# Designs tried in a protein design chat: VH-VL binders against Protein LST7 (LST7). Part 7

Target 1, 242 residues: Protein LST7 (LST7), of Saccharomyces cerevisiae (p53237)
Amino acid sequence: MSSTVISLAHFCDKHGPRIISVTQSAEKGTLGEELLVPDYPTESYCESCLLQFPEESTRSMRCFIEDVPFITTQYSSIRYQLLNSIIKRAFSEETMIYDNMPFIFFDDLRGLNLVIGFKLYDENARGNERRYCFILTVDSRSHDDSMKMLSEHWNFIIGGFDKMIAYIKNIHKSEFLGKNKTVENNLETLNNNAFIGSYLRANKSKFGRNLVSLTDDKFLFVRIHKWNSFLLHTVMNENKLP

## First folded at step 4 (VH-VL; framework fv_polzastobart)

Design s7 (from p11c with heavy chain S32T)
Fold by ESMFold2-Fast, scan of step 4:
Structure s7 (fold): chain C 242 residues (1-242), chain A 119 residues (1-119), chain B 107 residues (1-107)
Amino acid sequence: as target 1 above (242 residues)
Amino acid sequence: QITLKESGPTLVKPTQTLTLTCTFSGFSLSTTGVAVSWIRQPPGKALEWLASIYWDDSKYNNPSLKSRLTVTKDTSKNQVVLTMTNMDPVDTATYYCARLEDYTYFDSWGQGTLVTVSS
Amino acid sequence: DIQMTQSPSSLSTSVGDRVTITCRASQGISSYLAWYQQKPGKAPKLLIYDASSLESGVASRFSGSGSGTDFTFTISSLQPEDVATYFCQQFYSYPRTFGQGTKLEIK
């Protein structure tokens, strides 16, 4: 078997397909220090691409599950070219309509990839939407071995991604509804929906919002880290051949 | 399972430096997202957060007291140390150490230690 | 800094009464609010987190509600052991800030 990794990616208005976070494991009994990225200037990332933990200077998160380190970072130095190739393929897939429907692709270079796309409203984005996907990558040249793993864990994997996406959409909706109370009050006062359109356009920022901003959940990436780590741990522990 | 205990001097003179140690058990300050924090409470008054130190050695100090506060950890000994300079009678309070996880709330507290600042 | 305004500062009621304490943040904090109970001479104890979630081992008569800037803490039927000071705390941003406390007494 080969290594498995989970990526969260989006389509950036400025950069195109971009990784927001990568969750991966290191060797059991080690500290996984090789996966940690040193501090980097946030100015090199646009707002919408930023992996943001609650502490502004924190750029990686690590946990241990049964002595296996799991690490989430903005990018992977070890898998940089592979993951960039994967996300470009994922966002170019014409059948991905961002409705939580999974799709799978495989090739010798990129391994087996399970992709689930979703979108969020962002008034600062082109077309007023942000496009995202979670990708589970099985970096293996054996299509049959990789498909066996996915088949054995299908309900767990899909159920896990669906629950995380539902959480993100629900807290995003709560944030959006909070803002809508102000919009509704303006409508009540002025009795003219054309003013609401003008008001919303006037409030449009030049910058796309990141996931923390879109959800008003500053702990979002802590949750994603822990959730993805658990998913990877479960899949890795149950897919070894005799 | 989880315990925290504060230790240090109970009497401090004005202008002196206070050093308090928090010794804990039942968790590790090497676990991702875990922090130990210092909170104080003057007699009959509200709680005031002073400082936090996280598993990765990142530190947060109350801005109103930042120049006076230093927090350090020794993860192998399960200890966190708070140092506060230039003590004043208004700093008389019960000092608590407490645990938090994932940058949230304080779920476990020490018993507190009363520090009196008097000449 | 986010200021937490808690009311009332003190309350005296009878056993079995419904008690409500309020907490207001000076800016939106979503649901990032906790409630603590501090009995005389003891350390604070977490009762409620994320505005409405009951901490494990805490009696079901305690509850919380609210979001954004306005929050409430309720004891559905006051018991003698509930005599304490109650504090709200925001954990939305640093510095972490607490309300001034509500001292609850029984008549």
Scores: ipSAE 0.006, ipTM 0.478, lowest interface PAE 11.4, mean pLDDT 81

Design s8 (from p11c with heavy chain S32M)
Fold by ESMFold2-Fast, scan of step 4:
Structure s8 (fold): chain C 242 residues (1-242), chain A 119 residues (1-119), chain B 107 residues (1-107)
Amino acid sequence: as target 1 above (242 residues)
Amino acid sequence: QITLKESGPTLVKPTQTLTLTCTFSGFSLSTMGVAVSWIRQPPGKALEWLASIYWDDSKYNNPSLKSRLTVTKDTSKNQVVLTMTNMDPVDTATYYCARLEDYTYFDSWGQGTLVTVSS
Amino acid sequence: DIQMTQSPSSLSTSVGDRVTITCRASQGISSYLAWYQQKPGKAPKLLIYDASSLESGVASRFSGSGSGTDFTFTISSLQPEDVATYFCQQFYSYPRTFGQGTKLEIK
């Protein structure tokens, strides 16, 4: 199922909802460069919006699982308008409190979308928080087929996203706590959002931080690429069985 | 119970390539979050992490070893293979394979195999 | 890379004594620290993970504490079978790094 993609998106203080990465399966022989939007304006992306691989000049990553290529890019040129529509809908959901609770929406234009939101502390952000979500999109006109696939793989998909989010939150917490000895002394009793935001208010910087900066893990998007590729591969292959 | 065992040559000449195999039981490298890692210890020295390979075939290598390392897996055989090129006497060490989960710590270790690099 | 420094490099004590080993990280690693025991000629064995959590099947006389940059490993009452080298390891970031080890001997 080439119709299934995974996006990581965030709410940017300057640009609103923005996609950070899109992971998708591709045709054999596809290069990641072919999926880039070559002429998108750089002014439409600030540091907090960027997909950053360990080699800073790298704009795409590709891996092979059972001879099927999986590619991660900042945007998919093929799906640009669709994904922009999807993320605007996801971030407009008033009942989402960014606590790993999944929600689902479907319509004829956007297909079936599973959204899981989470938040991270960023002293440079408005309200001292960054809002993120992972989105599994099944770009299919068949609601019943899409829901059947999602239901059959529910525990695997939700478990996968929960593990990714737990990893991100844990290494983010480690990065933050490593910079402040008094926060470390009260580790067991921290109310992270209220305490951390209050403590760091005096040391504000000019720019929002990207996920690599917030986690101090230069391999973060390599991990996300591999995790999302494996998740997509598993979902696609199970759908081939009767 | 979880077991891991290293196998390969015990004596390697300078400039040769070392190939070590880790064979394991009691867990699967198909399980999400599970990885097998290679760690070495020169005689009387500290432990040094070399490489890790995860269930999804993602690979992490110690950057200090200048691309000398390759790690691969065969999930159906319960095996992970480490290849290290251009061996030098300073690479003489006991080589261990170990299990980890969710990008954390090493919870189970093989017995180790001593590899001596000499002319 | 994160440097892990252990102190002392060696200890010689008596059976029944309380033993304390410290580990210092060159930067903050939160609670992402493990302690291993390595007996002569054997592979390392995990004793403590997440700075203070005791691994299943490990004797309760072993404990860990600390966060950020400063960590402590304690044996409440030394037994003869505890003669070993003890290593700390950070798993906050890649590459994973270990302390140089503390060799524990009985007088």
Scores: ipSAE 0.000, ipTM 0.441, lowest interface PAE 14.6, mean pLDDT 81

